# VH-VL binders against Uncharacterized protein C11C11.01, part 7

Target 1, 160 residues: Uncharacterized protein C11C11.01, of Schizosaccharomyces pombe (q10200r209to368)
Amino acid sequence: LTKLDRAKLEWLIQGLNCEKGSIGNLLCFAVEHVNNHVEITDAFLKEFFNDQPTDDTKVYDDDYINERGEKKLSLIYLMNDILFNGISGTSLVWRYRFSFEPHVERLLDDLYLFSKRLGGRIKEDIFCKKVVKVIEVWKTWIAFQEETLERAWRNFSGNT
Short names: E, the ipSAE of ESMFold2; O, the ipSAE of OpenDDE; V2, 0.75 times the mean of E and O plus 0.25 times the DockQ between their complexes.

## First folded at step 1 (VH-VL)

Design n5 (from n1 with heavy chain D99E L100G E101Y Y102D E103F P104W T105S D106G F108E; framework fv_nezutatug)
Fold by ESMFold2-Fast, scan of step 1:
Structure n5 (fold): chain C 160 residues (1-160), chain A 121 residues (1-121), chain B 107 residues (1-107)
Amino acid sequence: as target 1 above (160 residues)
Amino acid sequence: QVQLQESGPGLVKPSQTLSLTCTVSGYSISSGYYWHWIRQHPGKGLEWIGSIYHSGSTDYNPSLKSLVTISADTSKNQFSLKLSSVTAADTAVYYCAREGYDFWSGYEDYWGQGTTVTVSS
Amino acid sequence: DIQMTQSPSSVSASVGDRVTITCKASQGISSWVAWYQQKPGKAPEPLIYAASSLQSGVPSRFSGSGSGTDFTLTISSLQPEDFATYYCQQANSFPLTFGQGTKLEIK
């Protein structure tokens, strides 16, 4: 990526949230720069796993944990939108599937463990239901290895 | 309309297993929410017994130890409570309830009318 | 387990009065408190969820407030049908726990 494009990518990632417009802006960038799918995936992964060490201070950490949860959800929603466009074959966006595939198990495992840090039964339930919807899309479109997706589905749906 | 209806024996002998069923209409148990069993001892407050999540995962009140089993029959749209080795202390009104968050409906909470269970010889 | 303590245990009031019932959690539960109304011989009816959100079909004279450990249910102008026992319940973590109840009686 050019120096300006790298700065743009970092700005888009920092501002990413679960709103359709926010996700759409970063999706457009990812599609336009598909030849740089490895660098863009690396930036995604860096932000996804950018968790600060958390002390056992449940009540005072709620705002931080909730903010991190929204960021992780926004990234997974973005990933879903990128992959869906790739599956349709409208561009070489299928290359993102190749760069994400080695990390999908790690991403889903991180999300499941993170769900337990939300500090409440209902918060955890809402978060897990949102992730389940994404996994069900990936299972329907055969986006990744069936066993990996089925294991994640069992974890997030509470059926093990 | 979502409706929950408890059913089961009104009298149970000490040391036997209490079996209650909650029949659900207007919503499929496997589609969402937590499904709870709650009881109320005569003249006392409410006590949560346990829950089954729409996926089939169960959670039980630790004070009831391994005496409780909750299960769902999705083909009949029912979920059931089994309480083993009952004593007079298990005499109560038993309620089933649905509770949780749904994307379309928001937070919802529905209760059955309750069924009275007396443990006596 | 999270203990829920209600105050008062009973209250006598007249139609038209403003009634306040308080609920205290033994540890922080954010906003995850529900309030129920129970009439003699009937099942509990949900009134409030998430501390301050009114359940569908519940009259606007009922309101809830609070966060963390201290929660309040208020009836702004008591009606004859409001005489009942009221329970708070924490929905934050298992096991779910209820307050001991507050009996609202005719003065």
Scores: ipSAE 0.000, ipTM 0.540, lowest interface PAE 12.2, mean pLDDT 84

Design n6 (framework fv_nezutatug)
Fold by ESMFold2-Fast, scan of step 1:
Structure n6 (fold): chain C 160 residues (1-160), chain A 120 residues (1-120), chain B 107 residues (1-107)
Amino acid sequence: as target 1 above (160 residues)
Amino acid sequence: QVQLQESGPGLVKPSQTLSLTCTVSGYSISSGYYWHWIRQHPGKGLEWIGSIYHSGSTDYNPSLKSLVTISADTSKNQFSLKLSSVTAADTAVYYCARELGYSYGEFDYWGQGTTVTVSS
Amino acid sequence: DIQMTQSPSSVSASVGDRVTITCKASQGISSWVAWYQQKPGKAPEPLIYAASSLQSGVPSRFSGSGSGTDFTLTISSLQPEDFATYYCQQANSFPLTFGQGTKLEIK
């Protein structure tokens, strides 16, 4: 990526939210720069894990946790859109799948553990339902290992 | 096929507790999904009351939370609604419903509904 | 609570017509919208989930679209059995909330 493109990517990630237009803007960038899929995936992972505690004594307030949950959901929605476009119609689907595949178990495990930090049952339930919807798409398209997706589906669906 | 059937009294006096039961057939409640109660006031739209998961976890509409209790009896494959201190405003058709597949927050199966009249 | 506003409250149409019903959320709800059909004296039946996904067994003349705050249910060629009341429902946040309903009537 050029320095200007890296700045644009960072700006798009920082402004990412769950609105269709926001996700669509970053999706367009990812598709246009598919040759840089590793660097784009690395930026995604850096932002996704940005709240990993380096100090176990650190206390995060409810507003921070809610904001992080929205960001993680927006990133998962983006990931789904990138993968779905690749699977359904782009010539380079394997590149993003290849870059994400080693991390999918870590991402889903982090997301589930994060759901337990949300400040109540209602927040946790809504968050988990949104993630389940994405996992179901991945199961339908066989995007990742069946065992990994089945375990995640079970966790996020409330062990149904 | 999954089938839900509501049962309970059709007439309740003001200030009493309304008790309804939903009997599920064709699917085990303990096999998963969230199970919901929804009501419809005469000539009006639909109002969500609350939900239960077979573990006993419940969610209630905040407008009804102090008055409503939902419980599940997995041995009978049933879940129930208790609404305390009823008034004429609680006159409605009451439905039980199953949440769609993987917790989408939408309903894929509904009972036929049971009419409850609260009158003095 | 998230308010769901349906427009119009009623529609008069003829068999073969294209009918559109809209639903507006008071805040962003992504794609978390379901649509239901209710006939007099019967329970609601699911038509659409996740804004645009057709429920199993529902005729292909029904379709849903939209995201964020604005959602549409379309019936491409109205059939006699389609005269009913239609409801949208948001599934983004508790409490789950429904629109006021749109009654589809024979012209």
Scores: ipSAE 0.000, ipTM 0.479, lowest interface PAE 14.8, mean pLDDT 82

Design n7 (framework fv_nezutatug)
Fold by ESMFold2-Fast, scan of step 1:
Structure n7 (fold): chain C 160 residues (1-160), chain A 118 residues (1-118), chain B 107 residues (1-107)
Amino acid sequence: as target 1 above (160 residues)
Amino acid sequence: QVQLQESGPGLVKPSQTLSLTCTVSGYSISSGYYWHWIRQHPGKGLEWIGSIYHSGSTDYNPSLKSLVTISADTSKNQFSLKLSSVTAADTAVYYCARDFEYGDLDYWGQGTTVTVSS
Amino acid sequence: DIQMTQSPSSVSASVGDRVTITCKASQGISSWVAWYQQKPGKAPEPLIYAASSLQSGVPSRFSGSGSGTDFTLTISSLQPEDFATYYCQQANSFPLTFGQGTKLEIK
């Protein structure tokens, strides 16, 4: 990636939220730069696991945790859109499946543990229901290992 | 606080490989985007050598031809420079630096002097 | 490669003076210029990024301006610790390139 493309990727990731237009902009970038899918996936993973503020890492208040939850959801929605726009499309977007696959178990485990930090039964329930919808899509299309997805589904759905 | 420290032999013979390591403390290499090597010839200005993205992707200064290799070891929180087939023109102070915004360098090591001489 | 040319190569000034250093890129680089200060025997210290953004901990007497191809670093009231060599650097594309440096000396 050129310096401008790297700067654009960083800008898109930092501004990413759950709005369709926001996700669509980064999806467009990922499709346009599919040959750099490893670097783009690495940037995604770095942001997904970036839970420590660099200025003062000791204070995790509810506002910060809520912001991180929204960011993690937006990244998971982006991942879903990348994977499934590639299924019926003619693009090499399917390469992202291979770059994401080694990390999917870690991502889902982290996301479930994170859900427990949201500080309320209602917030946790809403968050988990949103993640369940994505996991159900992945299970339907057999996007990743069945055992990994089934375990995550049980965790987020509460088996009840 | 973030600190970078260069290390490696200060004296290298012509035609051999110059090998330097940058040890990062107070910050994880995997949390940064790029990490850079810069050098400064005696009494002259700054020259960018190359950079490594935390995934292992590298960019090198074309004027240094194919003689440069940069690598990272995230488990040791280090990244390294190898410059092969050195000549007296490679005598310089070598710096490592952190990239905080795609080409903007905010933390630099103190520099290590490398002399190429027989 | 983008060439960065600084002017002047050296400046003699007195404490309290206003000093300006200019930097010209061989092609348009938007606002992607950083400025560094280097004291003898020391590593460069960052001053400015994105042409006009002051780095944390840098005194407000330092300021940057410019866009496109022409950029300026200004020191509004020179202090004894400011005598050093200053470098501009483009951050638009690889390879990263630096100006040749401007040495700021005591009159």
Scores: ipSAE 0.000, ipTM 0.477, lowest interface PAE 15.2, mean pLDDT 85

Design n8 (framework fv_nezutatug; at its last look DockQ between E and O 0.44; V2 from the best seeds 0.00; counts 0 for: pae E 5.2 > 2)
Fold by ESMFold2, look of step 2:
Structure n8 (fold): chain C 160 residues (1-160), chain A 122 residues (1-122), chain B 107 residues (1-107)
Amino acid sequence: as target 1 above (160 residues)
Amino acid sequence: QVQLQESGPGLVKPSQTLSLTCTVSGYSISSGYYWHWIRQHPGKGLEWIGSIYHSGSTDYNPSLKSLVTISADTSKNQFSLKLSSVTAADTAVYYCARGEYYYDSSGPFDYWGQGTTVTVSS
Amino acid sequence: DIQMTQSPSSVSASVGDRVTITCKASQGISSWVAWYQQKPGKAPEPLIYAASSLQSGVPSRFSGSGSGTDFTLTISSLQPEDFATYYCQQANSFPLTFGQGTKLEIK
């Protein structure tokens, strides 16, 4: 990536939310720069795990937790769109799938742990329902390790 | 050949619960898509009520969400709408429809039922 | 909630005319708009998705354009079967919302 492209990537990631237009802008960037899939995946992971520490002495306000939840969802939606959007093309899918696959279990585990921080059963239920919808897309396409997806599905849906 | 058909009472009294069922043929409601309820008030526009995802999770219009329940019965290939505490303002033609999943949204409504008229009056 | 504002509320036109209907979103929705045609006593039928993509089986005289907040539906040469009410709908985010409709009538 050029210095200008890295700055654009950072801007797009920082502004990412769950609206289709926001996801679409970063999706277009990912498609145009598919040869840089490793660097783009690394930037994804950096933002996904850019949480304030869960130190027992630290207090997070509700706005921060809600914003982090929205960001994590928007990133997972972007990942799903890159991998399973019909327009993305087979070569793009293979490159991003290769880059993301080693991290899927870690991503799903973090999402589950994060869901417990949302400060209410209603918020947790809404968040988990959204994640379940994505996991079911991945299961339908037989993406990633089936056992990992099935375990995550049970955790988020409450079928333990 | 996907077909959707609404059924339920055409007349409901104020303060009661409106109950409608959509029967789907040609596709299993547990295999994919969002399944929606939409209404059209007399001489006015269309209002999205809510949807159920093929997995059973729901999304509701915030203006109605404390009053609305959408559920599915996979064994009958049906999904249902319950709207509590109805008033004359709930008089409308009610449609069920299918839309593609897309995160916090849905694709266009590609299959619609023919609609069922519900009147709320004493 | 994203408001969709259609203009005009009604159009009087003749067979063969070109008609343009506009829809404005209260915030940016990229290209996530759909258009529907509704005839009396029938459910709406999809015409356009993603602002400019024609639904299968829809005549090529229908076209859509726009991005961001401003969208148009154009019928290039009206046919007798095109006299109906037209709705835009944003598909960017829940709650899904519709324009108020544009009634296209024979002049």
Scores: ipSAE 0.061, ipTM 0.650, lowest interface PAE 5.2, mean pLDDT 85
Fold by OpenDDE, look of step 2:
Structure n8 (fold): chain C 160 residues (1-160), chain A 122 residues (1-122), chain B 107 residues (1-107)
Amino acid sequence: as target 1 above (160 residues)
Amino acid sequence: QVQLQESGPGLVKPSQTLSLTCTVSGYSISSGYYWHWIRQHPGKGLEWIGSIYHSGSTDYNPSLKSLVTISADTSKNQFSLKLSSVTAADTAVYYCARGEYYYDSSGPFDYWGQGTTVTVSS
Amino acid sequence: DIQMTQSPSSVSASVGDRVTITCKASQGISSWVAWYQQKPGKAPEPLIYAASSLQSGVPSRFSGSGSGTDFTLTISSLQPEDFATYYCQQANSFPLTFGQGTKLEIK
């Protein structure tokens, strides 16, 4: 990516939220710069795992947890949108599947652990339902490792 | 090509349960997409009733949630609508439709049934 | 719930006329709006996805625009087959909601 494009990518990722418009803007960028799918995926991963160190003796404020939850979900939604756009095979967007594939397990594991940090059973439940819905899409359309997706599905659905 | 067809009784008595089935051909309902029920009261606009995702997850119009049940039978490639305690206000043309997945919503309704008229009358 | 306020409720026009229908969302919904055409006794048919993307087979005289809360469907030159009722619909979030409809009648 050019310096300008990289700056734009960082800006889009930094401002990313669960609103479809926000996700759509970054989706468009990802599609337009599909030849840089590896670099874009790296930026994605960097933000996804950009959490404060976990300290079990420290109580994190709800605002921080909620913000990180929204960020992680928005990234997963973006990932889903990118991958879904690539399923037709007519576009080069399918290349993102290969960029994301090596990281699917660690992404889903991180999300599951994160869900346990949410304050309240209701919030956790809603969060898990949203992730489950994405996993179900991936199971149907994206063809990631079946064992990984099935395990994640059971974890988030509470059917362990 | 994808085709949807509504079926069920055209007349239902008040307080009874309206039951409709949508038969899908040319596409498996277990493969993806949202499957919707939409209705249109005579001379009025369109109202979304509810949806079922290919996984079985359902979403309902809050105004009808307590009265609506949507289910799917993948073996028959059908999904159904049950609306309990019907009144004259439930007289309408009922459509089933397909919609694309939008994670927390559904895309446009790309394929529709022809619609079936249901009249609520004693 | 997101309300879609569609206007006008009805419009009379002649063949060749430019027709504009508007839809206003009660909150920002980006470009997640679809437009449908419905003829008497028929199911609605999709015209436009995501505010501005024409559905396959839809004549180029149809166009959609808008983002945020204000959306527009435009028929650049009305044809006889275009007299029908049109609906906007938001696809931003559940519950899905439609505009009230616009009946396009021949003058």
Scores: ipSAE 0.024, ipTM 0.631, lowest interface PAE 4.1, mean pLDDT 90
Fold by ESMFold2-Fast, scan of step 1:
Structure n8 (fold): chain C 160 residues (1-160), chain A 122 residues (1-122), chain B 107 residues (1-107)
Amino acid sequence: as target 1 above (160 residues)
Amino acid sequence: QVQLQESGPGLVKPSQTLSLTCTVSGYSISSGYYWHWIRQHPGKGLEWIGSIYHSGSTDYNPSLKSLVTISADTSKNQFSLKLSSVTAADTAVYYCARGEYYYDSSGPFDYWGQGTTVTVSS
Amino acid sequence: DIQMTQSPSSVSASVGDRVTITCKASQGISSWVAWYQQKPGKAPEPLIYAASSLQSGVPSRFSGSGSGTDFTLTISSLQPEDFATYYCQQANSFPLTFGQGTKLEIK
């Protein structure tokens, strides 16, 4: 990616939320730059696992945890859209699937453990239901190894 | 803590525009959630009218799309409904409600206003 | 549009009875169903979300089940305050749609 494109990617990731327009903007970037799928996936993973406040004026409290939960959900929704709702289907599936595949187990494990930090059964249940919807799509299309998806399905469904 | 309250005229003449406002307290509209308008006809049918996200993004029931406008005023913590060219069929109790955001689909309506009765004379 | 059909339209029951209300979607909606209770002259109150999750403050005698197209709301031991109209609602896709309602009446 060019220096300008890296800056744009960073800006899009920082502004990403669960609104369809927000996800669509970053999806368009991912489609336009499919040849840079490894770099884009790396930026995705860096943000996904960025759970510590970098600024000492920020506190690690319930508000911060809820904010992180929404960011992780927006990233997983983006990942789902890249794999299944992108403009050039075959190219998106092959390129991004392979760059995401090594990380799917750790992403799903992180989401499950994170769900327990939300501080209540209702918050945990809603979060898990949102993740289940994505896993349903991945299982239907056999996007990743069956055993990994089945285990994740059991984990997220079992906490209902 | 979250409360919603509808306001607007209770009587509207046929062919005029119905205008309702929902005032939200205990939660900032700009902090998230979808904000909805739902109506209930005298025959007990509930009909979803549309929703707005604080960015200005709207979704409308296709059966009403050409007649409906929903807008938000985050500085007043309000969102509003305009329904043009009303007929007797638009006589209903109108509710505003908050819905959880679920990836381009709205979640359940967890808080509702008290409802305001609108009668279209005909 | 996804059509939600409730059965029965009306049911008569006595205090202490187990009551089951069903809701059928015209298309698959996964678990994205909510249930509401409405008493005359009042706004609907949420009971169940995501097909089976109990809303905060709702008594445990209420439960929901189902996935795909067939959903049920169960009241395990009916109380006097439970006589009301019940609605299902799909949250899977726009436009959001409701069932026609089931009126629960004293037998």
Scores: ipSAE 0.006, ipTM 0.500, lowest interface PAE 10.3, mean pLDDT 82
ESMFold2 (binder alone), look of step 2: mean pLDDT 90; pTM 0.926

Design u1 (framework fv_utomilumab)
Fold by ESMFold2-Fast, scan of step 1:
Structure u1 (fold): chain C 160 residues (1-160), chain A 122 residues (1-122), chain B 108 residues (1-108)
Amino acid sequence: as target 1 above (160 residues)
Amino acid sequence: EVQLVQSGAEVKKPGESLRISCKGSGYSFTSYWISWVRQMPGKGLEWMGKIDPSDSYTNYSPSFQGQVTISADKSISTAYLQWSSLKASDTAMYYCARGPEYTPESGYFDYWGQGTLVTVSS
Amino acid sequence: SYELTQPPSVSVSPGQTASITCSGDKLGDKYAHWYQQKPGQSPVLVIYQDSKRPSGIPERFSGSNSGNTATLTISGTQAMDEADYYCQSADSSGTYVVFGGGTKLTVL
């Protein structure tokens, strides 16, 4: 990516939220720069995991947790939109599927563990239902390994 | 106000282990990456690798992967560079430097430690 | 392996403009940053993101970056500017930090 495109990518990621227009702007960037799918996926993963400490010294308050939850959801919605465009037979965006595939299990495990931090059954339930809807799309289109998606579906839907 | 203070000079023999340190002060230590840079006598700067102190995630230069270990203890705002077995070719000045929070892969180093001279000779 | 190439030395008379180049494949598509190092001292950031100056760096320091070449320009060069200068960017993958070999600036 050129330095202007890299700056734009960073601005789009920092401003990303769950609104259709926000996700659409970053989706358009990802499609336009499909040849840089590895760099774009790396930026996505960096932002997604930006809040994982290796020990218990980091303190999280409810405002921080809620903000991180929205960011992780917005990134998953973006990933879904990129993958749907790729799975629909669009020539080059299928590259994102392969760049995301090695990380999908870790992403879904992280999301599930994060859902437990939201503080309260109602918040957790709403978050999990939103993620379930995305997982069901991925299962329908067989976007990733069926075992990984089935395990994630059980975790988020509360089925054993 | 922002300072990176490194441990003192070391004189070692080949085969010995060593750990040098870089202590940050005057800023939020976990908000910035810390890099290690080597400068061999009379030579230029070589980037060795970096660490995010908030989660201890590391990224090593291919030339240094497997040769050193970078770690951090955020409770005391200190990053470390460690060798399990020193070689004469490790003789150099080692700098720690603070990277930007937004673009660490292609970002710049705004503050540098004073350097730690490591001499490895028999 | 991605490499940034600098001239090993540049000489200039006091008050003249010094230009130090840094060349790398498609460097203009990346950011170039510049450091000054005096003997026995740590490097000091003098230009970041091609053309920006940190607080405390004189206006006579400027930078540019296009195509394959980034340039550090020091106008009205003074004896105190005598130092080694290093450019820095990222490798072709954008993953690893790369330094140029350094340029010794002599003010005669």
Scores: ipSAE 0.000, ipTM 0.482, lowest interface PAE 18.0, mean pLDDT 83

Design u10 (framework fv_utomilumab)
Fold by ESMFold2-Fast, scan of step 1:
Structure u10 (fold): chain C 160 residues (1-160), chain A 117 residues (1-117), chain B 108 residues (1-108)
Amino acid sequence: as target 1 above (160 residues)
Amino acid sequence: EVQLVQSGAEVKKPGESLRISCKGSGYSFTSYWISWVRQMPGKGLEWMGKIDPSDSYTNYSPSFQGQVTISADKSISTAYLQWSSLKASDTAMYYCARDWEYAFDIWGQGTLVTVSS
Amino acid sequence: SYELTQPPSVSVSPGQTASITCSGDKLGDKYAHWYQQKPGQSPVLVIYQDSKRPSGIPERFSGSNSGNTATLTISGTQAMDEADYYCQSADSSGTYVVFGGGTKLTVL
């Protein structure tokens, strides 16, 4: 990616939320720069796993946890849109599926463990429902390994 | 042409078993879920459950879990809905539908099941 | 259990805009889909994923979904649009499909 494109990507990721327009803006960038799918996937993963307290004595407050939940959901919605709603067709789906495939198990595991930190059964339930919606799409279209998706689906849906 | 074709109307007595079918054609049968929907006379649509024909994984509505069995034979692109023992309250039109991201874009013509003595 | 609520009936004059609502807790966080059913016929998907039209559905059909309410809008309503309309989404767990109770659209 050029210096300007890298700055634009960072700006889009930092501003990403669950609104369709927000996701659509970053989707457009991902489609436009499909040849840089590895670098874009790396930026996605860096933000997705950016839950770090800098100090092990730091307590996660409710606002921080809610903000991280929104960001993780927005990234998963973006991932889904890249795989299934990309404008450029099959070459885009193939490249990003290839880049995401090695990470999908750890992404879903992280997301499930994160759901337990939301501080309430209602918040956890709502978060899990949103993730189930995405997993069902991935299972239906066989986007990733069936066993991985089925296990994640059972965890998030409460059917174990 | 993408289509789902269902088996014909059935007239049964309470306690009898029944299996109705839904055959897909014109598309990759294993690439989509098949959902079953009930419509009682003069009533609205009720989702019963769905099956992934690629591995026969099923997901049932809590209201229908244990009341019916959904199955599929991918070698003949056919899904099934089965009752072990029919009740008069099972009288309804039954639809199968192709399930694309929870949207039902192709519907069968429906199978009318009448259960009376 | 999670429920989608629709008005039982809506009436409009030919050429007017019909608006059919579907209400559910946090429905705007999920996709809403809409079906048209005429007497003796199978349902037909008219809107999917809140606002998208399947091939063959006229542009006068549109949809929106925000907050707790999804809306199907039919502009320039015609006699042929007279039918029952059903909204559909996922339940609160995101696992099960739920239909609204249906709205009978009457075009005077």
Scores: ipSAE 0.000, ipTM 0.462, lowest interface PAE 22.4, mean pLDDT 84

